# VH-VL binders against Thioredoxin-like protein AAED1, chloroplastic: the designs that were tried, part 12

Target 1, 196 residues: Thioredoxin-like protein AAED1, chloroplastic, of Arabidopsis thaliana (Mouse-ear cress) (q9zuu2)
Amino acid sequence: AITGASSGAGIGKGTADSLDTVKVLDLRGNEIPISDLWKDRKAVVAFARHFGCVLCRKRAAYLAEKKDVMDASGVALVLIGPGSIDQANTFVEQTKFKGEVYADPNHASYEALEFVSGVSVTFTPKAAMKILESYMEGYRQDWKLSFMKDTVERGGWQQGGILVAGPGKDNISYIRKDKEAGDDPPVEEILKACCA

## First folded at step 4 (VH-VL)

Design a31 (from u2_6 with heavy chain L100F F102S L105Y; framework fv_utomilumab)
Fold by ESMFold2-Fast, scan of step 4:
Structure a31 (fold): chain C 196 residues (1-196), chain A 123 residues (1-123), chain B 108 residues (1-108)
Amino acid sequence: as target 1 above (196 residues)
Amino acid sequence: EVQLVQSGAEVKKPGESLRISCKGSGYSFSTYWISWVRQMPGKGLEWMGKIYPGDSYTNYSPSFQGQVTISADKSISTAYLQWSSLKASDTAMYYCARDFWSGEYSDYYFDYWGQGTLVTVSS
Amino acid sequence: SYELTQPPSVSVSPGQTASITCSGDNIGDQYAHWYQQKPGQSPVLVIYQDKNRPSGIPERFSGSNSGNTATLTISGTQAMDEADYYCATYTGFGSLAVFGGGTKLTVL
């Protein structure tokens, strides 16, 4: 339905119902109902395209730069990726990401949130430019990955997004669905949703 | 249970058109690539190409580009392989397979296979 | 065009270790996957991403991949393992799947 940001009263009820049966895996492989991530606290939940993607690692980095602001507001920083637990552990080891990381190998959360998927939205000139820019800024993909794979038939056609939810399992106050690979929202928009 | 069910055997003459099908069930059809694989009698497996049913994006092997058309109808969870004009050399078993991508290194593998469709083209 | 080469046949006695190789330029920089095909049947995934077994595949199946050679190893080979085995990988930045020519494993 929408590929941009939404906020305000009433967002949470329909979206929360879609997530009611969704579980994600912690780094040890334990199944956790996704709504438990924001049941007792507010959380910024970033959904990655995949754990190896340079653009996803860049997003994780800029969100982590604002973790002190989130902590001051009582807000957890969470990243969910559509890969395996082993990939999630590799992501944590390689990036030193300061937030919590969870795996969703079956993409159940992405499907429930109706995040955009498709080769045509992954392969765009804008996405290619952002990957090259990120590479020049010092972000690297795993040695088996190249930026060309990400922009041309790389796979990982699932796009990500950002959610602000909690406290309360049905309290979803912000949702942003990425329109294409590398469609990063301004960090100020996220901070307004979680922390203003 | 994940299952791919293919259409039945076909006997055709050179020059005729043909479309065979592969119906997926037990999973979200739109979110997995479907590949087509040819196996000529007594020969090995050859990858022909694949489709992502969510947006109907296709990717063909250079050997099969322009020789076949791959399409899909996600509303009925079915992928298709089509020839405009069959040749005797198209005689083969045709498999569809689900491409699983785990998010690592842009890699895929075929985790489920259809039962195959035998196509015989008499010359 | 990228090509994977397998020996056309391998023969072992029951209980022996079978080793099936798959040679390709720098295949160790890519993932190798292995498929088993018995007469009249569809292929079945037996090893994915070099060394991992799908649920239901016996522990006697293992894999490795380094340099220019990927290897499927079947320890304590049984008569039921007699089949054609194919290696496969994706090339061209994940755009193209390539199969090896297949290896007929005979257990007698």
Scores: ipSAE 0.000, ipTM 0.488, lowest interface PAE 13.3, mean pLDDT 79

Design a32 (framework fv_utomilumab)
Fold by ESMFold2-Fast, scan of step 4:
Structure a32 (fold): chain C 196 residues (1-196), chain A 124 residues (1-124), chain B 108 residues (1-108)
Amino acid sequence: as target 1 above (196 residues)
Amino acid sequence: EVQLVQSGAEVKKPGESLRISCKGSGYSFSTYWISWVRQMPGKGLEWMGKIYPGDSYTNYSPSFQGQVTISADKSISTAYLQWSSLKASDTAMYYCARLYDFWSGEYPYYFDYWGQGTLVTVSS
Amino acid sequence: SYELTQPPSVSVSPGQTASITCSGDNIGDQYAHWYQQKPGQSPVLVIYQDKNRPSGIPERFSGSNSGNTATLTISGTQAMDEADYYCATYTGFGSLAVFGGGTKLTVL
């Protein structure tokens, strides 16, 4: 039910605790504790709905456009998707995303962060409009990433979000949980959280 | 380990209500569809419907729409199948099964884990 | 409504190849999955996505799916393979799972 952005003092302790046991996979299949991604640096961590998602690919491009600003501030840009390592590698190959990419095939990070999941939030009129706009802008869904023959089931029901965390394992300064597919925050909100 | 554990066998009379359960453990219950499958004595498997526990979204087979209610309580990782008024023709083994999708590492939708079954006998 | 048709029974001698068919309109455009059920037991997945085996399923099990027919093939059939076999597909047009009627495999 309660979704959106949150930032401020005291936000991170409960969320950080829930992430203690969470591991993600790098592109070579090594298990990395998720908090290592922001232990020694600040990171903007975007969570995809899935690696084939047209709206996720648009968001990755959106954030990558500001990577120079993030780099200048010592901030890492990270994308996590709820799929396999092979799907993550295909995503990198197809999108040429300049940030770091990790896979979370068991959805452990999504569960720990309590991201929204559901059929009804994936297919909304607003999401439909954003998909059409994304296609007009040249972004494309990769249905072959899942090899699904069935169009209705392509993409899954998990929603994503954006996290700004670090330096320090317990330091989570911003969290946004997507309310529905294509629920993008203003880029200035993210830049203010990471790169003041 | 991933497990689906179903409630025990039931013996009922026509007209009685019944709710049987399927409890998942060892995985993120809210992110996997749970299906119910009927098998009448000596007959084949029939898909009844499914629920996504994350938001309780349901799909029913046309043959079972209005005959049963599928629900879930994600706080206790349990899905339910319910009859308001049982008939003798409801006598069957009922299975719950998890639908595996592509975002767990494999794809597409297939039943990767099954409960042990709940035998429901309805007789007068 | 979409239907999958299987022969009701197939009989083979030990060591022979068993072939179980599953017929459906354009089933080759959908993924076929196969389940084995022994008396008094829950179904067990033996083939997923037309041709893939779960861990623990012997190499003698294989599958194919094209046009209007999916096929489960069991080479060097053993007594332990005696069971009912069900094909199934998942279709998103109705958000439905569909099972075939089942085939009893007898190994004599």
Scores: ipSAE 0.000, ipTM 0.468, lowest interface PAE 12.7, mean pLDDT 78

Design a33 (from u2_6 with heavy chain L100Y W101F F102D G103E E104L L105S S106G D107Y; framework fv_utomilumab)
Fold by ESMFold2-Fast, scan of step 4:
Structure a33 (fold): chain C 196 residues (1-196), chain A 123 residues (1-123), chain B 108 residues (1-108)
Amino acid sequence: as target 1 above (196 residues)
Amino acid sequence: EVQLVQSGAEVKKPGESLRISCKGSGYSFSTYWISWVRQMPGKGLEWMGKIYPGDSYTNYSPSFQGQVTISADKSISTAYLQWSSLKASDTAMYYCARDYFDELSGYYYFDYWGQGTLVTVSS
Amino acid sequence: SYELTQPPSVSVSPGQTASITCSGDNIGDQYAHWYQQKPGQSPVLVIYQDKNRPSGIPERFSGSNSGNTATLTISGTQAMDEADYYCATYTGFGSLAVFGGGTKLTVL
C-alpha cells in the first residue's frame, strides 16, 4: 500500500472508528466531536503542523483560493491545528482564512490519524527548501506564532495532512499524510477527491 | 568563519547626515536577518530594527520608526543604518548582529556581532 | 511596550554561584537569550533558547525560564566572568526584539 495518499469510499473505516472519541475546539472554546465536521456534509479537512507554520499558512491560502469550487459542490473547507484556541483566533485574524478553523491542543486527532511526528521528518532537505522558498516569497511575517514557545511544545514537530470525509461520520474517502514539512499534494488531487 | 565588519568611528555635528555600514562574510548574507542595536554611553542595549537583505524587508522598533533608515545591498553583502539629520542624542555605539533562525525550534537569537561603530554628535 | 527588568548589579565572591534574573510578563512563553559584554567589547551570546550553550561557553553557565522570570546562573563564578549581562527575548507579532536593562556582575 501507498504510504502518502489513499482514496476511495470507506478507506478509513478503522481510522473513523478511532476518531469517535476525538473532540476539537471551535473558536469559542466549545468541544465538537470531530466527526460532526463531516456528519451531514462533505468536508476537506486540512491538518496544520502548527498555527504558526509558514508552509501551513501557504497551504491554507491555496486551498482558500478554491473555496468557491468547494462551496458550489456543497463541501466545507476546514483547518485544524494542534495549538490553542488563542493561536487559532490569531491565525484567523492574520490570514483572513475563509474556511472554518478548529483547535486540537492535545493532538488527539493527529494520534488517531497516525500522522507523522519527529525532528528528522520536519527538517529534511526538501522541507528546508520549501520553508526557505515560502519565507523568500514574502511569508516572513507568518513567523509570529512560531516564536511562541507553546506552539513548538504542542506541535512544532508534528506533521499534518489532508482528509476528505462525509457526508456521514464513517465516510472517509481521501487521506493524505504529510511525509515532511511542505509535502503538499497538487490542489487538483484534492479537488478531484471532494468535488469531481 | 562568519564575520561582521562595521565601518569606522564617526564625529559629526547636529543636522548632518550619516550612513554607517555592516559587511557580512563567511555565510550567505542574503538569507540571514541583520539587526541594529544602539548602546548609549554607559547605558544598555536597545534593539533598533532589522532587515532581510534578500528582499530588503525591514522591521523597526517603535522607538526608532521614522528616526533612522535601515537598508542593504546584497550584491556587496552590506547592511546600512542611516540618519538624515543627526542629533546630539544619537551619540552612541551602534552594533550590527546576525539574527540566526533555528529552523528546528522556529526562534531567533543574535549569534554573531560586529565590532561596533562609535558615533559622536557634538557641536 | 514590553519590558524586561534586570537587577542593576549582582556581586559574588570567587567560587560562589551568581544568579541574574530577567523579569517580564509571561516571558516563559517566549525563549530567553543571554549576552555577556566586557568593557570595550561587543556582546557575546552565552545562553540561547533558555538553557542552551554555544560552543566555547563554559559548563558553569546555565539558564532557566518559567512564568514571569528567566534566570542566568553562573556556578563557581570566576574573575573572568565579571561583565555586564543582558537578557533578551522576541515579543509581539513582528519579531520585535527586546533587551533587559543589563546587570553588572562584580566578582570580588
Scores: ipSAE 0.005, ipTM 0.464, lowest interface PAE 11.8, mean pLDDT 78

Design a34 (from u2_6 with heavy chain W101Y F102Y G103E E104G S106F; framework fv_utomilumab)
Fold by ESMFold2-Fast, scan of step 4:
Structure a34 (fold): chain C 196 residues (1-196), chain A 123 residues (1-123), chain B 108 residues (1-108)
Amino acid sequence: as target 1 above (196 residues)
Amino acid sequence: EVQLVQSGAEVKKPGESLRISCKGSGYSFSTYWISWVRQMPGKGLEWMGKIYPGDSYTNYSPSFQGQVTISADKSISTAYLQWSSLKASDTAMYYCARDLYYEGLFDYYFDYWGQGTLVTVSS
Amino acid sequence: SYELTQPPSVSVSPGQTASITCSGDNIGDQYAHWYQQKPGQSPVLVIYQDKNRPSGIPERFSGSNSGNTATLTISGTQAMDEADYYCATYTGFGSLAVFGGGTKLTVL
């Protein structure tokens, strides 16, 4: 089911202003203004709940399966997580994710996009079933990343989302805010937003 | 240092109400779960339920759902366990414990425990 | 409901190895944790997530977990190790904590 999605003109008017002060870190620790990720290209930007999250890894995998379609349309695939550079590097090493990965250790992008946070939206019956299905499909949680204090205190209860933006730093054409853990949109909806 | 301090022993009669407390210090109280555990005299440990003080989300053992209320006040770093009407079978030592639960691992453990509150219910 | 079974008691002589088992269906697919409780005292975590020791717990404490059985092992057992030991795990997609019935370790 479609949950918290928005598309069309005008979506970015408040959000783009909120993102002006937001910087993310590349895998080498360089600060990048977040809007540079879509300034000169269109990007699909997936926001993870944390880098150890099994559901986030599954989402990264299904988006990566469509990378060829995105590449053909000139669209970048980007994943941002609310953890450290070291956690982001561990994510890349373990998942072999084919898109670009960035870290947002202070959750500034999550605050600017007003993503949901809270225990009651993380542990739902639907989320539990999604986690079980993900384990059956071969996805695994990174226990070390999940046990780190920063993940628990900053990332453990944070929900993610998906953004389609660019070209142009003010051009935000699609925003989806996850309502609960495992709240995945149909891939067709994302492809329509980026690539139709 | 991390510390959980519980309220003192209680002696009550059946039908009376009671609220006991667990005060955390030395850590970010609102970001860790607090679990309540019962131990009847001469018996083992029994998990009752837990609360996340940051948003007051609760999760109860089916055996205790509707029998007790768990609440928290994060402004004073205190969690509560409450009965509206006590029974003699509620006589037990009650522990609070800090509960580390990690999403997706389906796991948690109790790394710090309070000293316990003895509740005696008799006529 | 999911249940963990422990032997009610285990006896060892000082310096011997004590083994306390915790049996549950497919417990090896879950994490097992161990708590020590001495008379009149609160429980103390001695092993978490199958095999890890908290700071301050002696190296003689170790754990394992596979198949249907988790085991707490205390090597070179000392008189101070005399206590009740409880295993614990989770069930219901991590929403419920379950304790074993406890094992009284006697050092004599």
Scores: ipSAE 0.006, ipTM 0.483, lowest interface PAE 11.1, mean pLDDT 79

Design a4 (framework fv_utomilumab)
Fold by ESMFold2-Fast, scan of step 4:
Structure a4 (fold): chain C 196 residues (1-196), chain A 122 residues (1-122), chain B 108 residues (1-108)
Amino acid sequence: as target 1 above (196 residues)
Amino acid sequence: EVQLVQSGAEVKKPGESLRISCKGSGYSFSTYWISWVRQMPGKGLEWMGKIYPGDSYTNYSPSFQGQVTISADKSISTAYLQWSSLKASDTAMYYCARDLWFGELPYYFDYWGQGTLVTVSS
Amino acid sequence: SYELTQPPSVSVSPGQTASITCSGDNIGDQYAHWYQQKPGQSPVLVIYQDKNRPSGIPERFSGSNSGNTATLTISGTQAMDEADYYCATYTGFGSLAVFGGGTKLTVL
């Protein structure tokens, strides 16, 4: 069942339907229907703001810490970013992320899910505090990726989210649209949705 | 050339209201934060607060919250600092400064206005 | 509330190295920035993000930031460098800027 974590109206069956035409790219450039990621398994899917984002890298890390729990429950851990395959490969090389990574250079999944975009939701005191905390914990922004054309034109203020979906392409049991940069749900909330 | 031009010096009595201004030019005004900084005579710099003119989002220093109001009008590329009732202790030079464009970058003040001297005496 | 501490004054002879310190809890995990203010003038950015110089700032200005102390170093100090120097950072409480108390550099 879909939880109350979403920040917008129009989730539910309509959300699954809007994803039917969406494709993402694997690290080798192959087009994959996004629903294939959870057609035959449950998946936790984290949507990054961009591949250089320090807060998104921190989120990837804390989700990866629970990968053993997810694996025990038959759940895949997936990260999607709104950038190129080259940027996705750079993310994997720099972070050594243990989950699967896909690129969505046209932002089709972000549009279909109606994720928040806006300068004011990116430049908040809460986001700045979390960036400083992340730096103090050793996480770093990739400044070059952050200033790539696609990131500046949309990715720089594009927000992400998290969903738990599958098995079954229309089975979305949890959705959270980030309200601002660094708007992380408690990890326990995600584990309850995927693995309880 | 990037410029921040502030309004002229003010001489006021305690209890009077005042609004001073900071006009940006030579850049996209709504895409940079504007910070306000107080310097009392012979003293150091004190950060008061800042505004993002694109949506008028504000952050205040705890020491200045409730004492001043920061606002902006992006249609005329101008930020404002306002007091409803001045005190003698508000006598100071007030600077506006441009903050970095990106909220995720380490923040710093790359351009400063010339300052507005506010004198409050009875 | 987060605080940055600077020595109130530092004196050097022309051509000597001046070091101005800025102390704050774990400031090395944050970015330090440095501003120069000459009498009757607005502050001018001289170092940003610990160690970087803006265009127009002489190579003799450098910075470092580690542990609990950020340092502004001016090598071969000149009479024109006489000014007040302020360090600054954004606090662990988010989008709040904090200035140090300032250091008056006197060149003898």
Scores: ipSAE 0.007, ipTM 0.469, lowest interface PAE 9.3, mean pLDDT 80

Design a8 (from u2_6 with heavy chain D107P; framework fv_utomilumab)
Fold by ESMFold2-Fast, scan of step 4:
Structure a8 (fold): chain C 196 residues (1-196), chain A 123 residues (1-123), chain B 108 residues (1-108)
Amino acid sequence: as target 1 above (196 residues)
Amino acid sequence: EVQLVQSGAEVKKPGESLRISCKGSGYSFSTYWISWVRQMPGKGLEWMGKIYPGDSYTNYSPSFQGQVTISADKSISTAYLQWSSLKASDTAMYYCARDLWFGELSPYYFDYWGQGTLVTVSS
Amino acid sequence: SYELTQPPSVSVSPGQTASITCSGDNIGDQYAHWYQQKPGQSPVLVIYQDKNRPSGIPERFSGSNSGNTATLTISGTQAMDEADYYCATYTGFGSLAVFGGGTKLTVL
């Protein structure tokens, strides 16, 4: 994790440079430079494995429970998924997520941030336990989205992460790259990075 | 068009080593699992194990763990099944199949199959 | 280990409905898939996820799965349907595949 870095410092600066050419799509299909998400505000940006992922939906839910704390600190809550605009809209309709949602169908942000990909990190004993716990808590996977041809062809084994950035295009203060499916940091760690 | 092409028939003696192959084409080889299935003469299908070529992660049936090695070379879109020392009981048709699996209690199934490789082990 | 049981053989006359069963503990809580194999040929997927047909498989093939039994149904059975049929499912988060013993369908 990287915390407390000033604008233009070290690894945070290199990461910001990698994101300079990256665009994401809003729910209407408009291209937005990803750095615009934190140019004028601080943002907590959660990167999903895919929009059907039960563990990603659970992460979205626990982050949304802290949205009042984020709002009080002037921090935006953003979720990015590596799928289509239609999949993003389905995610919003099914989850009622109160943060902002964007699509990255070509995985450009995931490549720039060097997020992990692979089967060995997608299915682990820890991930299996987290999935069972999530189902017991009432979260459900969208298997249709998980098995759509474009999800398969564009990297169904992609892992996500969490970023805290802004205000300012170059100001990245926290990076967490998921080591395996369901590798959630304590929510208190995220709140300390954005809001302490 | 999706196609899996397997290596030709083999006739071997007990104790010899062997490697057979399965070459995928018409799709992104690294993004699908390849499963190996054995069919002994006159018998049913037995799942042996699978590999994800993208990171060479393997999973074996308990009955075949330690009996065979599954590997893949994604640069040439080829998966392999290997024996260090063949037994007469290894005489069978061996199929490779493309396997759609995403974890998370998701179902999987074999949508495309190779033509099979007949392995005969006799003295 | 988890086991799927199929009848070794089923016989029907042309035009009749064939039913091939696949029994396993709580298989209805899992997805069942069906494969057709003709002599000297590779298996072909005919039903996936209990009831879905791949492109190119005739509408007379259908499937169901509930409780302890999955069933492949072939309506208006034709001579060309004569083959071995295998059911299959996954165990433990889909990490391990298991096949039934196979059913020889004879059409006479």
Scores: ipSAE 0.006, ipTM 0.485, lowest interface PAE 10.1, mean pLDDT 80

Design b10 (from u2_6 with light chain Q49Y K51S N52D; framework fv_utomilumab)
Fold by ESMFold2-Fast, scan of step 4:
Structure b10 (fold): chain C 196 residues (1-196), chain A 123 residues (1-123), chain B 108 residues (1-108)
Amino acid sequence: as target 1 above (196 residues)
Amino acid sequence: EVQLVQSGAEVKKPGESLRISCKGSGYSFSTYWISWVRQMPGKGLEWMGKIYPGDSYTNYSPSFQGQVTISADKSISTAYLQWSSLKASDTAMYYCARDLWFGELSDYYFDYWGQGTLVTVSS
Amino acid sequence: SYELTQPPSVSVSPGQTASITCSGDNIGDQYAHWYQQKPGQSPVLVIYYDSDRPSGIPERFSGSNSGNTATLTISGTQAMDEADYYCATYTGFGSLAVFGGGTKLTVL
């Protein structure tokens, strides 16, 4: 399984520039420059496919299990989804996610980061197996949220990724673009990037 | 506003090739699936397969796999259904429909339909 | 192969309630969608995701789906509702669509 990840001091300069004009919404609807999420702190930023996605919810839980390690290192845990503020609030209410959540309803961050999109990367036998594993572990998809018109139009076939950035707007030390649905990175790789 | 416009009726002989079209307008063509549905004279609807124009990913019904080819050209918002060699049993009305689905272990619906293309194959 | 079974015909008097069933193994664990087709016309979506109505579809159309049976209900049936009705679902992890055989609704 290939990681699709990049790490090192030089890798983030072009990516940082592409994010400079991008804003995300907090749960109250305030516009926040995305780089403010790591301007004065280090952050692990997980990008969801959409807020109803069972695989994304499992990843959020997986990362949240390491939140104590991140907190000890002064690292924020952030999740961004390509949906509305209402969808983000529903995600928080249903999952009880302990990190920060932001909405990107226009996909500006996903476009700037050039995350993968397409059915051929979403519908695979590997993705099906990951979904069955997630259901066996107690995770559930919000079918209504997954099929809202806005979710489909804004992020139906969108893939996510993981970013480790900061402190400092231009300091992006790790980037991983998911190759397909359920393309989970080893958590230890993330912990080395944020917290070693 | 959203509209699917199909090519006109066809009269063909067995063994001939044919390609019919479905042109979408009023929406982002690359972000919705296009399904093809057959209706033989006096019979019900049969799903044939679908394509996602954004990356040309296709799914076929087992009954139609190898019988037809579904393709799309997103630059002109058009999907195609093609036969290399027609049979008399291909005589039917063919509909395209916009198909809205994403996510895991999920399904979706056909919200807009083309007007249909009647294909008659006889010798 | 997954199959959806509908009665071939249903007859009702004007103003009465029509009920059209769609039977499939554990269809209640999947979404059922319903299409209306009048002679010489394309199908029209009348119910999606078991019970939701598209804009422009009268409130007298409703749906339900549980266990092995999905049902389309038309209250206060009118002559204009006379048509063929098809149920549909996706199976195989949402990659394959299946239609029922269709029900001819006659309003006498």
Scores: ipSAE 0.006, ipTM 0.483, lowest interface PAE 9.9, mean pLDDT 78

Design b11 (from u2_6 with light chain Q49E K51S N52K; framework fv_utomilumab)
Fold by ESMFold2-Fast, scan of step 4:
Structure b11 (fold): chain C 196 residues (1-196), chain A 123 residues (1-123), chain B 108 residues (1-108)
Amino acid sequence: as target 1 above (196 residues)
Amino acid sequence: EVQLVQSGAEVKKPGESLRISCKGSGYSFSTYWISWVRQMPGKGLEWMGKIYPGDSYTNYSPSFQGQVTISADKSISTAYLQWSSLKASDTAMYYCARDLWFGELSDYYFDYWGQGTLVTVSS
Amino acid sequence: SYELTQPPSVSVSPGQTASITCSGDNIGDQYAHWYQQKPGQSPVLVIYEDSKRPSGIPERFSGSNSGNTATLTISGTQAMDEADYYCATYTGFGSLAVFGGGTKLTVL
């Protein structure tokens, strides 16, 4: 329905295979196989561009608004960012995000999912409008976190995405790769994938 | 290790075209921005614009949009600053600098600078 | 158009602390960076991310950034520190680099 989205039973079989070797870090630094996030439960997994971005914080907020619906359906809300554990902890402290947060400092999940990267997809007129709207709504960028050297070392202008997976390590029912910064799916599409 | 080497000084007449260069070495050229900075004689630093060589995306200061063209050839690790028609007011030192800008409309510090290219435009 | 304002000149005696300010609307919400330029030379990064020093920059250089003012502080100022200093940040939704007008530091 929307550009870059895929859904349906069995549609993520190849994607699940790509994720088999991928590990993420919890807020205490423990390595977690990424598929354990949805092994025994369904999860909505939002992938941030980095932990400081205003558009990613706005996305985290609107997903968190639906956490009660997700909880009622037995669905976990998860956010993964491509930064360090310290950056992830700063994100949680600043945003008070109600879901689970994990760090992927090696970007292995982003590579396995083939998320879009490029400066031209970061600086679009649509992204500019979304940023302005977000500031008008009270969201703020962590500029200090956004300019940290370990974020720069990625070098690819990383975009994020959204995944709905589980229960079961190989069960990926929805995947969406962001086409540009601020390319948000309708929340109704996410709720349909996870919860109805 | 990391070096930015710029082309030599230029003496030109008004109306002439010019292209100056900035060659990077010792790092992955296509993964860092190159910014161009002008310094008029006895004046301060002015940011002109920048390019990401990986996809040739450019971003210009409003003061320089349409006055210069920034380009890059990642196969030879070289960025360029170009004028179609020089003016006397273009007389300045031009620096290239490695720019660590990395996401979401954000800019970063300039960690390595070229030696500068002096451009003199006179009749 | 976002502007950074610096005093045009600052004078200190050797061994004294020099303080160079950079004023910009809510600059404390952004990173400030500082560049040193000696006559006939390219600028050199001396402070990045408000307060961090690149390898090779003496410990007497420090920085801070809060509210509307970023500050470069040089303790125990030496003759070799005599130079022009420029602050810089970003604007235009973070996509444009902006330099201050520069401050000439004289050590006499």
Scores: ipSAE 0.006, ipTM 0.497, lowest interface PAE 9.7, mean pLDDT 79

